# VH-VL binders against p0dw94: the designs that were tried, part 3

Target 1, 243 residues: p0dw94
Amino acid sequence: PAGTPAGAGASAGIGSDTGSNASEDSDMFPTIVFGDTVIERKEYVAALKAQHGAARLYFRQTYGVDPAEDGWDKAHDGEVPCRWLASRAIDELRRRHAAYLIGVDLGQVADDSYASIVARMEAVNSGNAELKSDGGIVYGRTGFDIDSYLSYELSALKNAYTGDESNPGMSLSDDEVRRYYDEHDWTKDGVDGKTPLDEVRGNVKAQMRSERYDELVSQRAEAIDVTDLPWDALYRFTAGRLG

## First folded at step 14 (VH-VL)

Design z6
Fold by ESMFold2, fold request of step 15:
Structure z6 (fold): chain C 243 residues (1-243), chain A 119 residues (1-119), chain B 108 residues (1-108)
Amino acid sequence: as target 1 above (243 residues)
Amino acid sequence: QVQLVQSGAEVKKPGASVKVSCKASGYTFTSSYYMHWVRQAPGQGLEWMGLINPSKDFTWYAQKFQGRVTMTRDTSTSTVYMELSSLRSEDTAVYYCARGRLFSYFDYWGQGTLVTVSS
Amino acid sequence: EIVLTQSPDFQSVTPKEKVTITCQASQSIRSYLLWYQQKPDQSPKLLIKKASQSFSGVPSRFSGSGSGTDFTLTINSLEAEDAATYYCHQSFSLPPYTFGGGTKVEIK
C-alpha cells in the first residue's frame, strides 16, 4: 500500500500493539499540553517508537546495557532508560510542534494539533482516491500514513519558509554570504581550487537559509515550556509500554 | 550571575555614525542566547531594533533600520556591537542590549547607552 | 507584524488603590505576553511572563491575566515604589518583536 514506509518493522518494546491492555493504557496517559495544544496519546507513542533505537544505542554505548533486554526501569549511574526515552520523545514532539507553530505564525497551517494534521492527511488521501477513480492523474504521493504525511508536510513548511526572502533570516547580505563562503569548501569540475563565489552563490544561499531555518525551529522548540508537565505520570505510562 | 555592561554615552552630529558595545559575562557567550537591541527616545516607549546570535552570523534587523544598522560580535571579548549610521536628531535615545532566546522574554538588560544627536 | 495597544496611556492613582492596565494584540499571541516595569533612569524589569506567571522576586500585588488577544496587568494595592511606566511585549511571532506604547502610573 502507498504511503507505508519501507522496512516498517516494529521495535521489540513498542512494536506490537495488540490492544490487550488498551483500557489500562488509556486510563494512565496523563494530560500533556504544549501551550494551548493537547498532545495526543498516539503522537506520544509514535515518538517513543521513533526514539526507541536511539535509547538502546545510548545505554549500550554508555553503560554496556540494552534496556530491551535488561529492563527499562533500572537506573544506571542515575539515568533511567524509560525516563531518558520519555524526555527524548517529548523533545522530538517539541521540535515538530515548533515547526508547525512557525507555519501557524505565517498562515501556512491552522494549528499544530495532531488531530488537525490527521484531518489534512485524510482529506488528501480521500481526494487522491476520488481523482484516481475518475481516471485522473495524481502527481506526488497518492496515499499517506501519518509518518509519511508528517515528513511530507514538514518538508513543505521548510521549503515555503526558506523560499520566501521576506521571512526572517532569509534575506542574506552580501557580507554574510561572503563570510559563509569563506568558511566552507566549494569545489566544482572545471575550476581549479575553490569555486568562485559567483558560480556557487545560489548553493551558498540555500545552505545558509536551511541552517537558519533549523536554528529557528530549535529556538521555538526550546520556548515550548515542558517544566510543569506531569513527568511522574508520563514516566509511569512510558514504563508500562516498554518491555 | 549574568551581567551586560554597555559603553558610555555618546554625542554625535547629524550624518555621523555611532557604535555601542555590550560586554557579556556570567554565561556562555557563544550559546543559543541572542542579543537584542532596544532603544528608547526621551519620553517615548521601547522600540526593538534587531538581534544577533553571537555564535553564528545570524542577524535580523527591524525594517525601519535596514541599511543603517549593523550588529557584530567579538567572541574573544564576549562583546556585541551595534552601529547606527547616517544619524538624525530623532535617533537621540537610550540604547539597550538585552539577552534572550527567540520567542521568549528578555531576562537581562544592559544599563543603557545615551546617544545624543545634535548640531 | 503584531501591534500591541495599551490602555490607558497615563494614570494618576491614590496609594493603596487598584491599578488596571490592558494590552490588546492585533492577532492571537496565545499566552506569549510579557509585562515589564521601567522606573525613571533604569532599564526595564520583567514582571510577568507567559501572561500570568510572576517573575522571580516580583511582589504578589502584581498579577497578569488573559490569553489570545486581550491581556491585563493588575496592581492590587498600589505602593509608592510602583510609580513607573509599564510595557506589554509579545514574543510569540517571528521577528520583529513588538512592545506596547506604555502606561505611565503616577502617585496622586
Scores: ipSAE 0.465, ipTM 0.748, lowest interface PAE 2.4, mean pLDDT 86
Fold by OpenDDE, fold request of step 15:
Structure z6 (fold): chain C 243 residues (1-243), chain A 119 residues (1-119), chain B 108 residues (1-108)
Amino acid sequence: as target 1 above (243 residues)
Amino acid sequence: QVQLVQSGAEVKKPGASVKVSCKASGYTFTSSYYMHWVRQAPGQGLEWMGLINPSKDFTWYAQKFQGRVTMTRDTSTSTVYMELSSLRSEDTAVYYCARGRLFSYFDYWGQGTLVTVSS
Amino acid sequence: EIVLTQSPDFQSVTPKEKVTITCQASQSIRSYLLWYQQKPDQSPKLLIKKASQSFSGVPSRFSGSGSGTDFTLTINSLEAEDAATYYCHQSFSLPPYTFGGGTKVEIK
């Protein structure tokens, strides 16, 4: 008896920007501002998509429920999945914008606006296309999509920051390095015990700088006040996208 | 209530070192807050000296004080220390510790510590 | 490094008069300007955050305005207790932090 293949349950993804007729009011993205930067609908929706899996996992692990099956608007011990997801999306955006603002301070980017990011992406893509047309070798992706570009550019910003010892927090004293080394395990594959500091000093410093940068981004993200955001409207919008 | 209590006034000779303490209370010492040091010479404005992350035990110093200033913390006593070496007459000032997050404001200040450097 | 320039350096004002203090940044700091008050023989106290938001416990007679490079602290009706030096500070940039030169307000 040939077992009928279990139908691939259509992963109810975050609905594509195709305007299903949800009530006109629920589909309106509220005005969201991070300080002086307006958050665009597109970047928020992208953040929702990015955090969607995490939200499902959280509720599964915490409450034994899958919001995709049980509903995103159903409360569990006071937590509502769509609200939780919205909050996570905002947090991700805060962190991203914070990183870009650090880049602004370094003069690497003009501002943290989504439009500026897209413009830079397009410029890079155009440049690469031209290079290719001229017989040049483009190493890596010939064209960035926005998600790939964000990842690329954010990494570049981090590397630029951590690569310059003149930047705040990037100068490390020997004492600091030693203390950090002592507080962490440094193991090399195939070697028993802690690797001597002299053999891992560069890695130690790199990790320290990376962590300090991440902390800077975190602190700057926290400085973006989101208390006065139109949360109720945002929740409604989010719920409308998940249903 | 959040309180920052600093050590008492100090009189030092040129070339000596001074270590000022700032004891924090009323909040989690190793939270997201940094401790900053700001000094003020008599009749002058405020000058930022540096900061310490009490949780991560790392410091950032203003360039002017690099090589002469050392900031440390004791988590067991919720105390931050600022040591300034090779003292000069120009280092005569009231030294303040101040709590604050990065990219934010200083919400609580110590009462200040007068350091006098005189021959 | 962002430089903050305050004006005026000194002001002697009659009680109940309006006081205006300006702070100019060498580059845009958006709305990330802070105002501190320091009374004689006291530590500085935060008055205004984000250029225009009053900190907790600050009297309503204090207000801040501005964005970009130009900012203003206003005391609508000066009280005797407002005799102090006022400092602007920016929270936009990475360290090092800088303060304005201060504006001393005295009562006539």
Scores: ipSAE 0.462, ipTM 0.787, lowest interface PAE 1.1, mean pLDDT 90
Fold by OpenDDE, fold request of step 15:
Structure z6 (fold): chain C 243 residues (1-243), chain A 119 residues (1-119), chain B 108 residues (1-108)
Amino acid sequence: as target 1 above (243 residues)
Amino acid sequence: QVQLVQSGAEVKKPGASVKVSCKASGYTFTSSYYMHWVRQAPGQGLEWMGLINPSKDFTWYAQKFQGRVTMTRDTSTSTVYMELSSLRSEDTAVYYCARGRLFSYFDYWGQGTLVTVSS
Amino acid sequence: EIVLTQSPDFQSVTPKEKVTITCQASQSIRSYLLWYQQKPDQSPKLLIKKASQSFSGVPSRFSGSGSGTDFTLTINSLEAEDAATYYCHQSFSLPPYTFGGGTKVEIK
């Protein structure tokens, strides 16, 4: 008896932009602005998708409920899953834009807008396509999607920042390195105990620079004021996208 | 209420060092706030010297003061210190500590510390 | 490094008159301009944030405007207590931080 494959439970995902029946009002993306940068609908929806799993996990761990089953609009001890998710998405966007703004400040990129990012992606993709046509070897992905490109470019920005000791916070004194080393555990494969500083100095410095960069991004993200965002409209939009 | 209280006026000779303190109260010292140092020579404008993150022990100095300035913190007393070495007559100024987050404003200032460098 | 240039350096103004101070940035700082007031023998105090937002406790006669590279602080009706030096400061860039050269406003 061929066991009937258990029906893949329709993972209540974030509805596609084409979802028909949500009330016309729930489908309107409000105008969101980070300082002088307009946040696009596509950008926000992508952030929602990225944080969707985290939201479900949070409510499962905290309240023992799955918003996908119990409802995204149901309040639990004052927290509403769709609002929580929206807030997380905005936070992610703040961090992203903060990183780009640091890049703008340093002249690494010209603009932090989503349109500018897409344009850069397309330029890279086109360049790679031309190289391939000319018989060149393109190492890595022959074509970025927006998510992959964002990951790529943000990593590149971080690496460029942390790789230049002239950048703020990237110059490390021996005393700073030693203090950091003493405050953390450093292990090496095959070595028992804490690895001597001389053997891990490069890693220590790299980690310090990474953390300092992340702190700068965090501070800049916090400087993006989101208090005046149309949160109610954003919550409605978010709720309308959640099954 | 947030308060920043600085140490008293100092008179130093050229080549000496000075250490100014700034005691913070009325907020969580190891929060996301940085402490900045800004000086002002007599009749002159404001000059940023550097910053310290009390929580992360992260410092950043203006290039002009690199090698001569050291900023430290004591979390147990909620106090930040600024030490300036190899003092010159041009270092005569009122030195201010100021609370502020990065990419933001200075919302609270110390009362200032006059440092006079004279022969 | 972003340079902030203030104009004028000095103004002597009659009470109740309008005061205008300008600050020009060497490059775009969007709306991330701050204005500080410093009275004689006092520490600086924040007046305006984000080019046009008044800080808490600031009288309504103070206003800020501008974006990009050109900014203005306006005192609509000067009061005697407004005698001070005003500084612009940008919060757009990474450190080092820079201040404008200051504008001293005196009462006639």
Scores: ipSAE 0.496, ipTM 0.796, lowest interface PAE 1.0, mean pLDDT 90
Fold by ESMFold2, fold request of step 15:
Structure z6 (fold): chain C 243 residues (1-243), chain A 119 residues (1-119), chain B 108 residues (1-108)
Amino acid sequence: as target 1 above (243 residues)
Amino acid sequence: QVQLVQSGAEVKKPGASVKVSCKASGYTFTSSYYMHWVRQAPGQGLEWMGLINPSKDFTWYAQKFQGRVTMTRDTSTSTVYMELSSLRSEDTAVYYCARGRLFSYFDYWGQGTLVTVSS
Amino acid sequence: EIVLTQSPDFQSVTPKEKVTITCQASQSIRSYLLWYQQKPDQSPKLLIKKASQSFSGVPSRFSGSGSGTDFTLTINSLEAEDAATYYCHQSFSLPPYTFGGGTKVEIK
């Protein structure tokens, strides 16, 4: 097999989104599949980068160590930072793909593939670039990067779901709203004690809908079975990328 | 060991209501698991009626039963209830509770409760 | 709502013969298909998950196949205890959840 975990040496932080190590690791990235959807190397690497700070914080708070200084492959009471980070990245991707799968179920998108999302982003960016181009050399922003496009699309999917009362869980009875209100704090400046339900009913309903949507996404993410992923190969890829 | 134990068989007249219980044990009742209700008329297939999340008291009912079914829970006894009102003869069925997460299989089923609606 | 169309409704099969049951989804459910067995006066029991993964304790004569919209449950060599009604069920959609109409298998 090609590729070896990073050797001894000075710790290196995660490089820029144009870092030089990405192409060197391409032959070592294992085939990762969520159900029927292939996980692209680029989306996994982006998820690692997004979770990097959380991993450093967790190990500092829990064990008094910083993986960026002490190494990503040293165990601390059975927890290995690069494996922890890899698992977090996979869980982040599970949640994102789950949100897209709900959209697939409702006919809002064709699939949850990263390639499909990139293609849509590129089409939008190409259209924006044409609008700003007038010939000659033009410098300026052309729209979305992938992270901003993902945030945009995920928000649109959630808003479309929660804004349609015909979607599962989005039609709320008065009794459900009252019970939710009773179980939560609803304080507001200028109101003595708990704000009356009639004054916050819209906020209560919006919060209920948001929580129900997030629960559905969490449940769908849990249904993406990752038990049989090539974890050893993924850990090796992750360790090699971190140094 | 997870168990779901349902209340006993009932005989009802048309227009009455029935409330079937499902007592859960062997797991954390207020967890991410939902309790589903599925019924089966004599000689017929399985029909999903609705679900409840005991943790968040969220319910969702199949359109056919909207307005006639109410699912509730009592966290102190780890029990889910399904109440079906305005009973008709076509409501004669075995009613099952079944545990499962969304987007997954039903891993444990109650033993079933026969409800007979006859004049 | 995803409709599952199961066929045949009924089969009478000689012991040791192969049983084939099909389930067709009204739209792609990828591999999110389950097969349940229900014997008379019993609750349903899971046989197959993820279209083709046998559940714990299920005899090897049971197998599932398919993806997308077309799925098959196969009993390679029918045993007497396999006389039951078989249901497909999908775990892809949000509520409401749906089952196939069932296939009753009897020993001929």
Scores: ipSAE 0.450, ipTM 0.745, lowest interface PAE 2.7, mean pLDDT 86

Design z6
Fold by OpenDDE, fold request of step 15:
Structure z6 (fold): chain C 243 residues (1-243), chain A 119 residues (1-119), chain B 108 residues (1-108)
Amino acid sequence: as target 1 above (243 residues)
Amino acid sequence: QVQLVQSGAEVKKPGASVKVSCKASGYTFTSSYYMHWVRQAPGQGLEWMGLINPSKDFTWYAQKFQGRVTMTRDTSTSTVYMELSSLRSEDTAVYYCARGRLFSYFDYWGQGTLVTVSS
Amino acid sequence: EIVLTQSPDFQSVTPKEKVTITCQASQSIRSYLLWYQQKPDQSPKLLIKKASQSFSGVPSRFSGSGSGTDFTLTINSLEAEDAATYYCHQSFSLPPYTFGGGTKVEIK
């Protein structure tokens, strides 16, 4: 008896911008603003996509349900997957913009707007293309897409920040380093005991700086007030994008 | 209710050190709130001195006070301390602790501590 | 470092009159301006956040406006209890933090 191949369950992805006849009202992205920065539809949709898997995992783990199968609009113990996902997407955007705003404050980037980010990406891509044409060596990725560029630029901002001891929180005293070292485990695989501070001092400092930077980003993200966002409209938009 | 209670007035000689305390209550001391120190000389404006994150033991001092100021915390008593060394007459001021997150506002203030530096 | 410049330094005003205090930032701070009130022998109190949002318990006669570099605190009808020094502060930048020089408001 030839076992019928189990049909590849169509991963109900976030619907592509193809104009399916969902009611015109559900497809309109509401105006959302972080302080003085307008959030673009593309940014939000990208954030939704990025958090889609996390949302499914959360509801699977918490409630034993898969929103992709059971529906994104069904409430589970007061939580609605569509709303949860929307909220998480906004949080991701808050953190991203917070990181950029820190960069703006330090003069690392001129603007945190999506348009500005895209412009920088295009400039980098064009520059790299020109260098290649001229026989130059381009180090790293050539031809960034927006997601790759965001990852790249955010990492670069962090590295630039944490690499300069003159930046706030990046100057570490010996006492601070020692305290941090004492409070954390610095064991190596196969080696009994804690690695001496002198052998891991650079790693300790790097981790401290990284954590301090992340804290700054988090604090700045929290300062972005999202209470007055058009959440209902955002939920509707989100629901319309979810199969 | 959130309260910040500071230690009493101090009189010090030039060259001495002073340690002012700020006891916090009415909220989780090791939450995301920072404690700031702000001083005010007689008849002058407000001057930010620095901050401490009680949860992370992170400090940041204004450049003017770098090397002379030390901020510490005791989580067991929910108390923040500000120590200023090598005191000068110009350090005569009311010193305030103030609660606030980064990139936000100071929502609660201590009652202030007068520190007088006189020969 | 962002510098905040307040004007005027001092103002003597008759009760029920309108008071206007300005704060200018050396660079754009968007809407992240704060106003504090300090009465004699008291700690500062937050009045306005985000340039125009009144803090809890603040009388309606207090209002804030502005964005970017230029901000204004307005007291529509001055009360005797409003005798105080007012300070602007910005929450846009990383530390170190600075305050405006203050504006002392006295009652005639």
Scores: ipSAE 0.441, ipTM 0.779, lowest interface PAE 1.1, mean pLDDT 90
Fold by ESMFold2, fold request of step 15:
Structure z6 (fold): chain C 243 residues (1-243), chain A 119 residues (1-119), chain B 108 residues (1-108)
Amino acid sequence: as target 1 above (243 residues)
Amino acid sequence: QVQLVQSGAEVKKPGASVKVSCKASGYTFTSSYYMHWVRQAPGQGLEWMGLINPSKDFTWYAQKFQGRVTMTRDTSTSTVYMELSSLRSEDTAVYYCARGRLFSYFDYWGQGTLVTVSS
Amino acid sequence: EIVLTQSPDFQSVTPKEKVTITCQASQSIRSYLLWYQQKPDQSPKLLIKKASQSFSGVPSRFSGSGSGTDFTLTINSLEAEDAATYYCHQSFSLPPYTFGGGTKVEIK
């Protein structure tokens, strides 16, 4: 049996744990599944890091405490900061996996697994290395890390969806565009009052499509049922990483 | 309790239009719930026709009905409408409204509206 | 679009015996399979969501199983009130949403 991982590392905070002893963290991380898709420890830890500031802001504004100073385990009117953070991290993963599942339905990716994303990133990085070695030109990134690849691929999925008018919500009638324009303020330097629709039609349509895509992702994320996750084990893992 | 109450049965001639209503109560009408329309010809199975989000006035129609179906809503009466034009005898069916979110189940159904298309 | 193939089309069963209905999807829908019950002249009623999770108020004799492409609805001790048509439905894809062809269950 291994010792207690969280206290042994003397980690300062969530960010320092990205370089910590992975064997201790692996022993504590419970099996988490979104439907058929395994959630990897690494993607969960990244989500914790991404939501860390939001948790601090929420508890400061709601209860006047900063969990980074006061402690992540103390309840405030029934809310425990490490549990709030864990739930928020799961919600972030739900949204990302939902966007990938829309891509699966459209045949753009094989599945929403973290392992699949890493494999695609590694294939792209290997291809770029070969092109560079053969005298080809690779501008910008010489290789992706997982965070930059996720950002790149998620943007590509959204652009593919919103750029295809056959996708649900992406075919916009003239009447819909007019109503949206009428319901919002459209200002531009040099135009007295509201900018005419003909000058902003492209921007109006792009905003409508973006909002509709985000709604579809939100609805698919809500369809990922997390009620029966091993929440107590996940809370313990999360608390151990925060100290 | 959630209720979906539909308008009464109709008899129409080929080429006419029909407009079926579905009045919602017992929940927040302008929410993230969609209203779906599903029809069932006599002795046949269920066929999804399309949906509307009453909050955003967003609609999506099955390709079979593109150009013939229009879904609208009236937020002041918490009512959605489905209008089907250029009716044919094969449009004879019971038309149901059903509440649900996308990627999810239909939890409440209207009582159904029989539309008979007969020359 | 995803096609759902249901079998059998019709089943006549002695009271208290087991009913088994299958639904096959044309591609994986993971666990996004639902079962509805429709009695004559009535609206459909949700029985099972997420392939195997019973909806509120559904008798325990109803159960669902399966994942991927192959799914089963079971009524483990048929009651007279269970005479109905049963439909599978998938919620995995973007619209259009699809239903199986139905299975009519009759009491012998």
Scores: ipSAE 0.453, ipTM 0.749, lowest interface PAE 2.6, mean pLDDT 86

